# Ledger of designs, part 30: VH-VL binders against Oxysterol-binding protein-related protein 5 (OSBPL5)

Target 1, 118 residues: Oxysterol-binding protein-related protein 5 (OSBPL5), of Homo sapiens (Human) (q9h0x9r126to243)
Amino acid sequence: VVIMADSLKIRGTLKSWTKLWCVLKPGVLLIYKTPKVGQWVGTVLLHCCELIERPSKKDGFCFKLFHPLDQSVWAVKGPKGESVGSITQPLPSSYLIFRAASESDGRCWLDALELALR
Short names: E, the ipSAE of ESMFold2; O, the ipSAE of OpenDDE; V2, 0.75 times the mean of E and O plus 0.25 times the DockQ between their complexes.

## First folded at step 19 (VH-VL; framework fv_tislelizumab)

Design y3 (from x5 with heavy chain T99V; at its last look DockQ between E and O 0.88; V2 from the best seeds 0.77)
Fold by OpenDDE, look of step 19:
Structure y3 (fold): chain C 118 residues (1-118), chain A 119 residues (1-119), chain B 107 residues (1-107)
Amino acid sequence: as target 1 above (118 residues)
Amino acid sequence: QVQLQESGPGLVKPSETLSLTCTVSGFSLSSYYVHWIRQPPGKGLEWIGIIYFTGRTRYNPSLKSRVTISKDTSKNQVSLKLSSVTAADTAVYYCARHVWGSKYYFDYWGQGTTVTVSS
Amino acid sequence: DIVMTQSPDSLAVSLGERATINCKSSKSVSNYLAWYQQKPGQPPKLLINWASTRESGVPDRFSGSGYGTDFTLTISSLQAEDVAVYYCQQYYSTPLTFGQGTKLEIK
């Protein structure tokens, strides 16, 4: 069951933002390049994550998923058994910083993620 | 088919608490957000608040101190309470479905229920 | 709060003619703008989302345009059933806010 799906910007290790399609399911956040399934980037394991809101000086709404012990938040395989995700800018291993396009969007994502983290 | 229906007393005395219920069908409150919106007679629309999946709420600051929204997912019901009502709270009250996802516009509305505040 | 201001407050247009309603936001809302049609005794009906996307079932004569702070709802050829009050609504941030409404009548 998909809880929520939408585009979010994700901050790479190079401090740049990439717009990616995010699909939230219970226990996992699937990240794709586009809404079309097949361009899987990675899977975040939510059971290992904590969620915090991040203040932002820019437009949008930021939040952060992170591993409290600085371990990897990523699954080893994709939903179809993929071993390697589609190429994007390098993403952090132990955390992800997201930016929603609007405050409203961000609040929905916070809520949905909170639900999925339960 | 998707349906929302507001219900509650049509008349409330000043200083009392307005209590309404929105009963939904055709969808689950586990999958959709629901909002309350009101419209005073002959006037525009005022957003009251939203209830999220977790039961968390967000209210219009203009009403925040007096508003409580809650839900019972198992009963497909969303509740609105507005305390210390005055004549200014006289309006048609709507519950509306948030489109699937994170976007705060409304694809389905209840028919609305008229609430008159009068002594 | 983001203030939504519509213009005009009321509009009379002849049948078959173009009706234009404007909506301005006090702050940029990007394309997070919806248009609703409300007839007497009925709840608002969603017409346009994302500033320019017609909702399913909405006639082609309805169109929305704009981005940022200035938006327009256009009815290319007014029909009798289009008599209503129209509202714009931003959903960029909370509190959600609506325009004051534009009453559209037949001239």
Scores: ipSAE 0.896, ipTM 0.950, lowest interface PAE 0.5, mean pLDDT 96
Fold by ESMFold2, look of step 19:
Structure y3 (fold): chain C 118 residues (1-118), chain A 119 residues (1-119), chain B 107 residues (1-107)
Amino acid sequence: as target 1 above (118 residues)
Amino acid sequence: QVQLQESGPGLVKPSETLSLTCTVSGFSLSSYYVHWIRQPPGKGLEWIGIIYFTGRTRYNPSLKSRVTISKDTSKNQVSLKLSSVTAADTAVYYCARHVWGSKYYFDYWGQGTTVTVSS
Amino acid sequence: DIVMTQSPDSLAVSLGERATINCKSSKSVSNYLAWYQQKPGQPPKLLINWASTRESGVPDRFSGSGYGTDFTLTISSLQAEDVAVYYCQQYYSTPLTFGQGTKLEIK
């Protein structure tokens, strides 16, 4: 069921990183504010996404999930039927940029996401 | 009850290929990464490499041209091949489990298997 | 490659006394550092992750500290079963690298 879970920094158009709890399952990436609170922020539908490594000026390792046709990547409802996610920063509808704290962390995430996109 | 067990021939001739198998139980290779690490007699630990869920690998650059790591998830096995061995490849070889998640430290290790390269 | 250097190479400490092992990295690894204990004829055993977080089942006398390039493993009151070789390991980037080891003995 769960392929990988860890904290990642996430941003969109605003270049301000937010550390969020990411849970990877087949076909979806669930995003929560923290693992203990379980407050759902959003769910990325992976079937419509592409994944690329993204150069960054910041230390760490960056990658991007995006819809190649600029359509929404977000599920409408949360895993418990939530209709409204908790988002503390505006995130774009068609992409997310992620930052892992290290190259080694980032390589694991690219691997797991590449598999989940298949 | 997590277990890793290395197996393979203990003696390998110079210039031949060393071939080892790590058999795992108590966890799934679809959920945890396994690495190979070796320890020459009386010396420290050297990371050999990792195989990822996709089948991609990363190897220690010192060994890259000679190393192949592969896996068979249905058999719970991770294999190591090291070609063109010399006496410098004599070591205890360990497989170790990457802690669940994306952090590369090892919460479980196999008991190790001793490989001697000698004619 | 990130080089991990431990000091001292060997250390003799009286029972009940404090043992201190240092580990230095050639470049910053943040807190991406683990400590292992290896007893004769056994595989390494994970003691500390994230530079300072003790693994479950590891006695409270073991503690880790540090950030960036300088790290310390401390055994606050040495016991006979603590005789081992201790290794630090960075996991910031591949290749993963270990310190050369510190052999801890009883005086």
Scores: ipSAE 0.574, ipTM 0.846, lowest interface PAE 1.4, mean pLDDT 89
ESMFold2 (binder alone), look of step 19: mean pLDDT 92; pTM 0.944

Design y4 (from x3 with light chain V33L; at its last read DockQ between E and O 0.93; V2 from the best seeds 0.84)
Fold by ESMFold2, look of step 19:
Structure y4 (fold): chain C 118 residues (1-118), chain A 119 residues (1-119), chain B 107 residues (1-107)
Amino acid sequence: as target 1 above (118 residues)
Amino acid sequence: QVQLQESGPGLVKPSETLSLTCTVSGFSLSSYYVHWIRQPPGKGLEWIGIIYFTGRTRYNPSLKSRVTISKDTSKNQVSLKLSSVTAADTAVYYCARHTFGSKYYFDYWGQGTTVTVSS
Amino acid sequence: DIVMTQSPDSLAVSLGERATINCKSSQSVSNYLAWYQQKPGQPPKLLINWASTRESGVPDRFSGSGYGTDFTLTISSLQAEDVAVYYCQQYYRTPLTFGQGTKLEIK
């Protein structure tokens, strides 16, 4: 059951945003390089995450998913049994920062993620 | 088949509370957002507000917090209350389905219900 | 709030001719723009999303264009059934706002 799907800009400790395809299902956030290519980047396990809004002066809307004990948020296998994600420079193990294109988009993502975390 | 249907009293006295219900079928309120939008006679469209999956709401500031939107997912209903009405609140009231996802445009609309504020 | 201004307020176009409706936003809305058609006694009907993407079942004579602040809805060959009021709507941020409408008539 897909709750929401769209491209979001994602970063970690490096201040460079990567536009990735995000598919939200109950309990998981699936991340792909693009929707057409379908290259799995990783799966975030939402049960271990906390979600916070990150206020920003820039256009768009920022939020963070993170493990409160700084442990990995990533599933070890992909949805088709993939063992390693396709991104050559992996994102951080314990958190991700997201940017939606507009504040209105971001409010929907925050709402849907809060539901999926339950 | 996707349907939205507004219902409620067509006549409301000034200073009273306007109360409407949107009943939906053919989709789940856990999968799609629903908004309220109104149209005064012979005029354009005004967005009233949205209720999110978690129960949070967002309203048009122009309505001065007179508006309350609520839902009952088990009954497939979204309700609108607008307090302290005046003649300026006379309009056709629509509920509309937010397209799937995060983009705030409306792929299905109810037929609308006319509310007249008069004594 | 983002003000949406349509032009003209009304126009008359001969059957089979091209109709053009403009919509201007008071600040950039990117391509977060939808167009609706409304006939008397009916709710609005979604025609275009993302400024230029036709909704399923909408005839290909309808097309949308624009980005940022200036947008256009074009009907390439007007049909009698296209007589309606047309509204643009931005969805870049709340409150969501609509243009004042453009009434399209057959000349």
Scores: ipSAE 0.748, ipTM 0.902, lowest interface PAE 0.9, mean pLDDT 91
Fold by OpenDDE, fold request of step 22:
Structure y4 (fold): chain C 118 residues (1-118), chain A 119 residues (1-119), chain B 107 residues (1-107)
Amino acid sequence: as target 1 above (118 residues)
Amino acid sequence: QVQLQESGPGLVKPSETLSLTCTVSGFSLSSYYVHWIRQPPGKGLEWIGIIYFTGRTRYNPSLKSRVTISKDTSKNQVSLKLSSVTAADTAVYYCARHTFGSKYYFDYWGQGTTVTVSS
Amino acid sequence: DIVMTQSPDSLAVSLGERATINCKSSQSVSNYLAWYQQKPGQPPKLLINWASTRESGVPDRFSGSGYGTDFTLTISSLQAEDVAVYYCQQYYRTPLTFGQGTKLEIK
């Protein structure tokens, strides 16, 4: 069951932003390059994450998923058993910073993620 | 089929609290957001607020101090309370379904219920 | 708040002719713009989302365009059943705001 799906920008380790397709399901956040091709990038395990809103003067609405003990938030395999995700800019291991295109989008994502983290 | 239906007293006295209920069917409040929107007679539409999955709410600042939106997911009901009403609160009140996802446009509406504030 | 301003407030168009309604936002809303049709005694009906995407079941004669602050709803060939009040709505930021409405009538 999909709770929410949309394109979000994710901040890489090099502090650049990449637009990725995000699919929120119970317990996991699936990240893809695009919705059509379905190139799996990674799976975030929500059970080990906490969520924080990150107010920013920049365009968009930012929030952060992070592991409180700085451990990896990533699953080892993808939803289809993939062992290697599609190539993208390097992403942090213990946290992810997201940016939604609008405040409205961001608030829904925060809500959905908050629910998923319960 | 998706359906929303507003219900509540059609007449409220000034200074009292307007209380409405939106009963939904054909979908779950755990999967879709619901909004309240009102329309004064002969006027445009005013967004009142939204209730999120978590039960958190966001209101129009113009009404924030007087508005309370809540829900009972098990009963498929969303409630609206508006305190200290005046004649300016006379309107048709709609509950509307947020489209699936994060986009705040409304694909289904209730038929609306008329609330008149009068002594 | 983002103020939505429609123009004109009222419009009379002959049957079969083109009707054009404009909507302007006080600040950019990107393409986060919806159009609704409301007939007397009925709730608004969603016509267009994302500024230019027709909702399912909406006739092809309806089209939306625009980005940023200027948007347009066009009815290519007005039909009798198109008589209604039309509203634009931004959903870029809360509070959600609607245009004041445009009353479309047959000339």
Scores: ipSAE 0.897, ipTM 0.951, lowest interface PAE 0.5, mean pLDDT 96
ESMFold2 (binder alone), look of step 19: mean pLDDT 92; pTM 0.945
OpenDDE, look of step 19: ipSAE 0.883; ipTM 0.946
ESMFold2, look of step 20: ipSAE 0.743; ipTM 0.897
ESMFold2 (binder alone), look of step 20: mean pLDDT 92; pTM 0.947
OpenDDE, look of step 20: ipSAE 0.868; ipTM 0.942
ESMFold2, fold request of step 22: ipSAE 0.715, 0.657, 0.710; ipTM 0.897, 0.876, 0.895
ESMFold2 (binder alone), fold request of step 22: mean pLDDT 92, 92, 92; pTM 0.944, 0.941, 0.942
OpenDDE, fold request of step 22: ipSAE 0.895, 0.896; ipTM 0.950, 0.950
ESMFold2, last read: ipSAE 0.721, 0.699, 0.667; ipTM 0.898, 0.886, 0.878
ESMFold2 (binder alone), last read: mean pLDDT 92, 92, 92; pTM 0.941, 0.942, 0.943
OpenDDE, last read: ipSAE 0.897, 0.897, 0.895; ipTM 0.951, 0.951, 0.950

## First folded at step 20 (VH-VL; framework fv_tislelizumab)

Design z1 (from x5 with heavy chain W100F; at its last look DockQ between E and O 0.87; V2 from the best seeds 0.80)
Fold by OpenDDE, look of step 20:
Structure z1 (fold): chain C 118 residues (1-118), chain A 119 residues (1-119), chain B 107 residues (1-107)
Amino acid sequence: as target 1 above (118 residues)
Amino acid sequence: QVQLQESGPGLVKPSETLSLTCTVSGFSLSSYYVHWIRQPPGKGLEWIGIIYFTGRTRYNPSLKSRVTISKDTSKNQVSLKLSSVTAADTAVYYCARHTFGSKYYFDYWGQGTTVTVSS
Amino acid sequence: DIVMTQSPDSLAVSLGERATINCKSSKSVSNYLAWYQQKPGQPPKLLINWASTRESGVPDRFSGSGYGTDFTLTISSLQAEDVAVYYCQQYYSTPLTFGQGTKLEIK
């Protein structure tokens, strides 16, 4: 069951933003390069994450998923048993910072994530 | 088919609380957001607020202090309460479905219910 | 709040002629703009989303354009059933806001 799916910008370790397709399901956030099936980037395990809003002066809406003990938030395998995700800019291991295109979008993502984290 | 229907008293006295119910069918409140929107006679549309999946709400700042939106997913009902009403609150009140996803435009509307505030 | 301003407030157009309604936002809303048609005694009907995408079942004569702060709804050939009040709405940020409406009549 898909709770929400949309494009989000994700901040890499090099502090650059990459637009990625995000699919939220109960307990997991799947990240893809594109909306098409394939090009799986990674899977975030939500059971080990906390969520916070990050106020920003920039356009859009930012929020952060993070592991409270600074451990990895990533699953070791993809939804199809993939062992290696598609190459993208390096992403943090213990947290992810997201930016939605609008405030409205961001608030929906916050709500959806809160639901998924339960 | 998707349907929304507003219901409640058509007449409310000043200073009292307006209470409306939106009954939905054809979809689940666990999968869609519902908004309240009102339209004074002969005027434009005013967004009242939204209720999210988690039950959290967000209101128009102009009404925030007086508005409460809640839902009962099992009954397919969303409620609107507006306290301390005045003549300015006379309007047709609509509940509307938020399209699937995160986009705050409305693909389905109730027929609306007229609420008149009068002594 | 993002203020939406439509122009004109009222418009009379002959049958078969082009009708143009403008909508301006006080702040950029990107393409987070919807258009609605409302007839007397009815709720608004969604016509256009994302500034330029027609909803299913909406006639081809309706089109939307614009990005940022300036948007336009165009009816290429006005039909009798198009008499209504039209509203633009931004959904970029809350509170959601609508234009004041444009009353479209047949000349």
Scores: ipSAE 0.864, ipTM 0.942, lowest interface PAE 0.6, mean pLDDT 95
Fold by ESMFold2, look of step 20:
Structure z1 (fold): chain C 118 residues (1-118), chain A 119 residues (1-119), chain B 107 residues (1-107)
Amino acid sequence: as target 1 above (118 residues)
Amino acid sequence: QVQLQESGPGLVKPSETLSLTCTVSGFSLSSYYVHWIRQPPGKGLEWIGIIYFTGRTRYNPSLKSRVTISKDTSKNQVSLKLSSVTAADTAVYYCARHTFGSKYYFDYWGQGTTVTVSS
Amino acid sequence: DIVMTQSPDSLAVSLGERATINCKSSKSVSNYLAWYQQKPGQPPKLLINWASTRESGVPDRFSGSGYGTDFTLTISSLQAEDVAVYYCQQYYSTPLTFGQGTKLEIK
């Protein structure tokens, strides 16, 4: 059951944003390069994550998913049994920073993620 | 078939609380957000508020302290309460379905229910 | 609050002619703009989302354009069934706000 799906800008330590397709289901956030099937980037296991809003000086709305003990947030296999995800730039193992295009979008994503975190 | 249906008393006395219910069918309140929107006679549309999946709410600041939106997932119902009503609250009240996802536009609307505030 | 201002407030157009309705926001809303049609005694009906994307089942004569602060709804060849009040709505930020409406009549 898909709770929400949209493109979000995602980054780690390098402050460069990558626009990725995010599909939210109960307990997991699936991340793809584009909306089409077959370009899986990674799957975030939400049960191990905490979620916080991040203040941003730029337009849009920022939030962070992270492991509170700095362990990996990633599933080891993809939804079709993939062992290695596809990505242009590496993402950190223990957190992701997201930017939604507007505050309203971001509030909606925070709500949906809080639901999916269980 | 997606449907939303508003219900409640059509006449409310000043200073009292109006109470409306939106009953939904053909979709799940766990999959789509529902908003309340009103339209005073001969005037435009005013957004009242949203209830999120988690139960958090966000209201129009113009109504904020007087509005409560709640839901009952077991009954497929979203409720609106507006306290301390005046003649300015006379309007047609709609519930509307937020399109799937994070974009706040409305793909289905109820027929609306008319509320008149009169002594 | 983002104020949405429509022009004109009322418009009379001959059958088969082009109708143009403008909507201006007090600050940029990107392409987060929807258009609704409301006929007498009915709820609003979604026509356009994302400023220019026609909702399924909406006739091709309806089109939307614009980005940022200035938006336009165009009916390329007015039909009798298009007599209604038209509203723009921004969804960039809450509170969600609508234009005051444009009443479209047959001349």
Scores: ipSAE 0.684, ipTM 0.886, lowest interface PAE 1.2, mean pLDDT 90
ESMFold2 (binder alone), look of step 20: mean pLDDT 92; pTM 0.946

Design z2 (from x5 with light chain S25A; at its last look DockQ between E and O 0.92; V2 from the best seeds 0.84)
Fold by OpenDDE, look of step 20:
Structure z2 (fold): chain C 118 residues (1-118), chain A 119 residues (1-119), chain B 107 residues (1-107)
Amino acid sequence: as target 1 above (118 residues)
Amino acid sequence: QVQLQESGPGLVKPSETLSLTCTVSGFSLSSYYVHWIRQPPGKGLEWIGIIYFTGRTRYNPSLKSRVTISKDTSKNQVSLKLSSVTAADTAVYYCARHTWGSKYYFDYWGQGTTVTVSS
Amino acid sequence: DIVMTQSPDSLAVSLGERATINCKASKSVSNYLAWYQQKPGQPPKLLINWASTRESGVPDRFSGSGYGTDFTLTISSLQAEDVAVYYCQQYYSTPLTFGQGTKLEIK
């Protein structure tokens, strides 16, 4: 069951933002390059994550998923058994910072993630 | 088929609390967000608020102090309470579903229920 | 709050002619803009989302355009059944806000 799916910008380790397709399911957040091609980038395990809003006066709406013990938030394999995700900019191991395109988008993502974290 | 239906008293006295219920079918409140919107006679549309999956709510600041939205997912019902009503609260009240996902445009509406505030 | 202002408030157009309704946002809403049609005694009906995407079942004569602060709903050839009040709505941020409405009549 998909709770929510949409494009989000994700901040890489080089502090650049990349637009990626995010699919939220119970317990996991699947990240793809695009919705059509379906190139799997990674899977975030939500059971080990905490969620925090990052208020900003800039355009968009930011929030952060992080491991409270600074351990990896990533699954080892993809949904189809993939061992290696599609190449993208380097992403942090123990956290991810997201930016939604609008405040309304961001609030829904926060809510959905809170639900999925339960 | 997707349906929303508002219900409640059509007449409320000033200073009392307006209470409405939105009963939905054809979809689950665990998968879609429901909003309340009202329309005074001969006027435009005013957004009242939204209830999220977790039960969290967000209200129009103009009504925030008087509005309470809640839901019972198991009963497919969303409730609206508006306290301390005045004649200005006379309107057709709609519950509406916004499209699947995070975009707050409304693909399905109830038929609306008229609420008149009068002594 | 983002204020949505429509123009004109009322419009009379002959059958078969083009009808144009404008909507202006007090600040940029990107393409987070929807158009609704409301007939007497009915709830609003969604026509356009994302400023320019027709909802399923909406006739081709309806089109939306714009980005940022200025938006336009166009009916290329007015039909009798198009008589209604039309509303724009931004969904970029809360509170959600609607234009004041444009009453479209047949001339």
Scores: ipSAE 0.896, ipTM 0.952, lowest interface PAE 0.5, mean pLDDT 96
Fold by ESMFold2, look of step 20:
Structure z2 (fold): chain C 118 residues (1-118), chain A 119 residues (1-119), chain B 107 residues (1-107)
Amino acid sequence: as target 1 above (118 residues)
Amino acid sequence: QVQLQESGPGLVKPSETLSLTCTVSGFSLSSYYVHWIRQPPGKGLEWIGIIYFTGRTRYNPSLKSRVTISKDTSKNQVSLKLSSVTAADTAVYYCARHTWGSKYYFDYWGQGTTVTVSS
Amino acid sequence: DIVMTQSPDSLAVSLGERATINCKASKSVSNYLAWYQQKPGQPPKLLINWASTRESGVPDRFSGSGYGTDFTLTISSLQAEDVAVYYCQQYYSTPLTFGQGTKLEIK
């Protein structure tokens, strides 16, 4: 059951944003490189995450998913049994920072994620 | 078939509370977001607000102090209350859903219900 | 609030001729722009989303263009059934706002 899907800009400790295809299901956020034939990048396990809005001076809307004890948020295997995600720019193990293109988009994503975390 | 239908009293007295219900079918309130929009006679469309899946709301600042949107997902209903009405609140009131996802353009609208505020 | 201003307020166009309706946003809305058609006694009907994408079932004669602040709805060959009021709507930020409407008539 897909709750929401869209491209979001994502970063971690590297300060550049990467546009990735995000697919939200109950309990998980699946991340792919592209929406068509997406190389799986990683799967965030939402049960261990907290969600906060991140104030930003830039256009759009920022929020963060993180493990409160700084442990990994990532599933070890992909939805088709993949063992290694397809990523050219490393993402941190314990958090991700997201940017939606507009505040309206971001409010929907916060809402959907808040439900999916439960 | 996707359908939205507004219902409520057509006549409301000044200073009272306007109360409307939107009943939906052919889709789930857990999958799509519903908004309220109104259109005064001979005028354009004014967005009233949205209710989110979590029950949070966002309202047009022009109406914020007088507006309450609520929902009952098990009954497929979204409700609108507008307090302290005046003649300026006379309009056709629509409920509408936005497309699946996070983009707020409205792919289905109710037929609308006319509300007249008159002494 | 992002103010959406349509021009003209009304126009009359001969059958089979081209109709052009403009919509201007008071600040950039990217391509977060929709167009609606409304006939008397009916709710608005979605024609165009994402500034230029036709909704399913909308005739090919309707097209949208623009990005940022300036947008255009074009009807390439006006039909009698196209007599209506047309609205643009931005969905970049809340409050969502509509243009004041453009009434299209047959000349």
Scores: ipSAE 0.721, ipTM 0.898, lowest interface PAE 1.1, mean pLDDT 91
ESMFold2 (binder alone), look of step 20: mean pLDDT 92; pTM 0.946

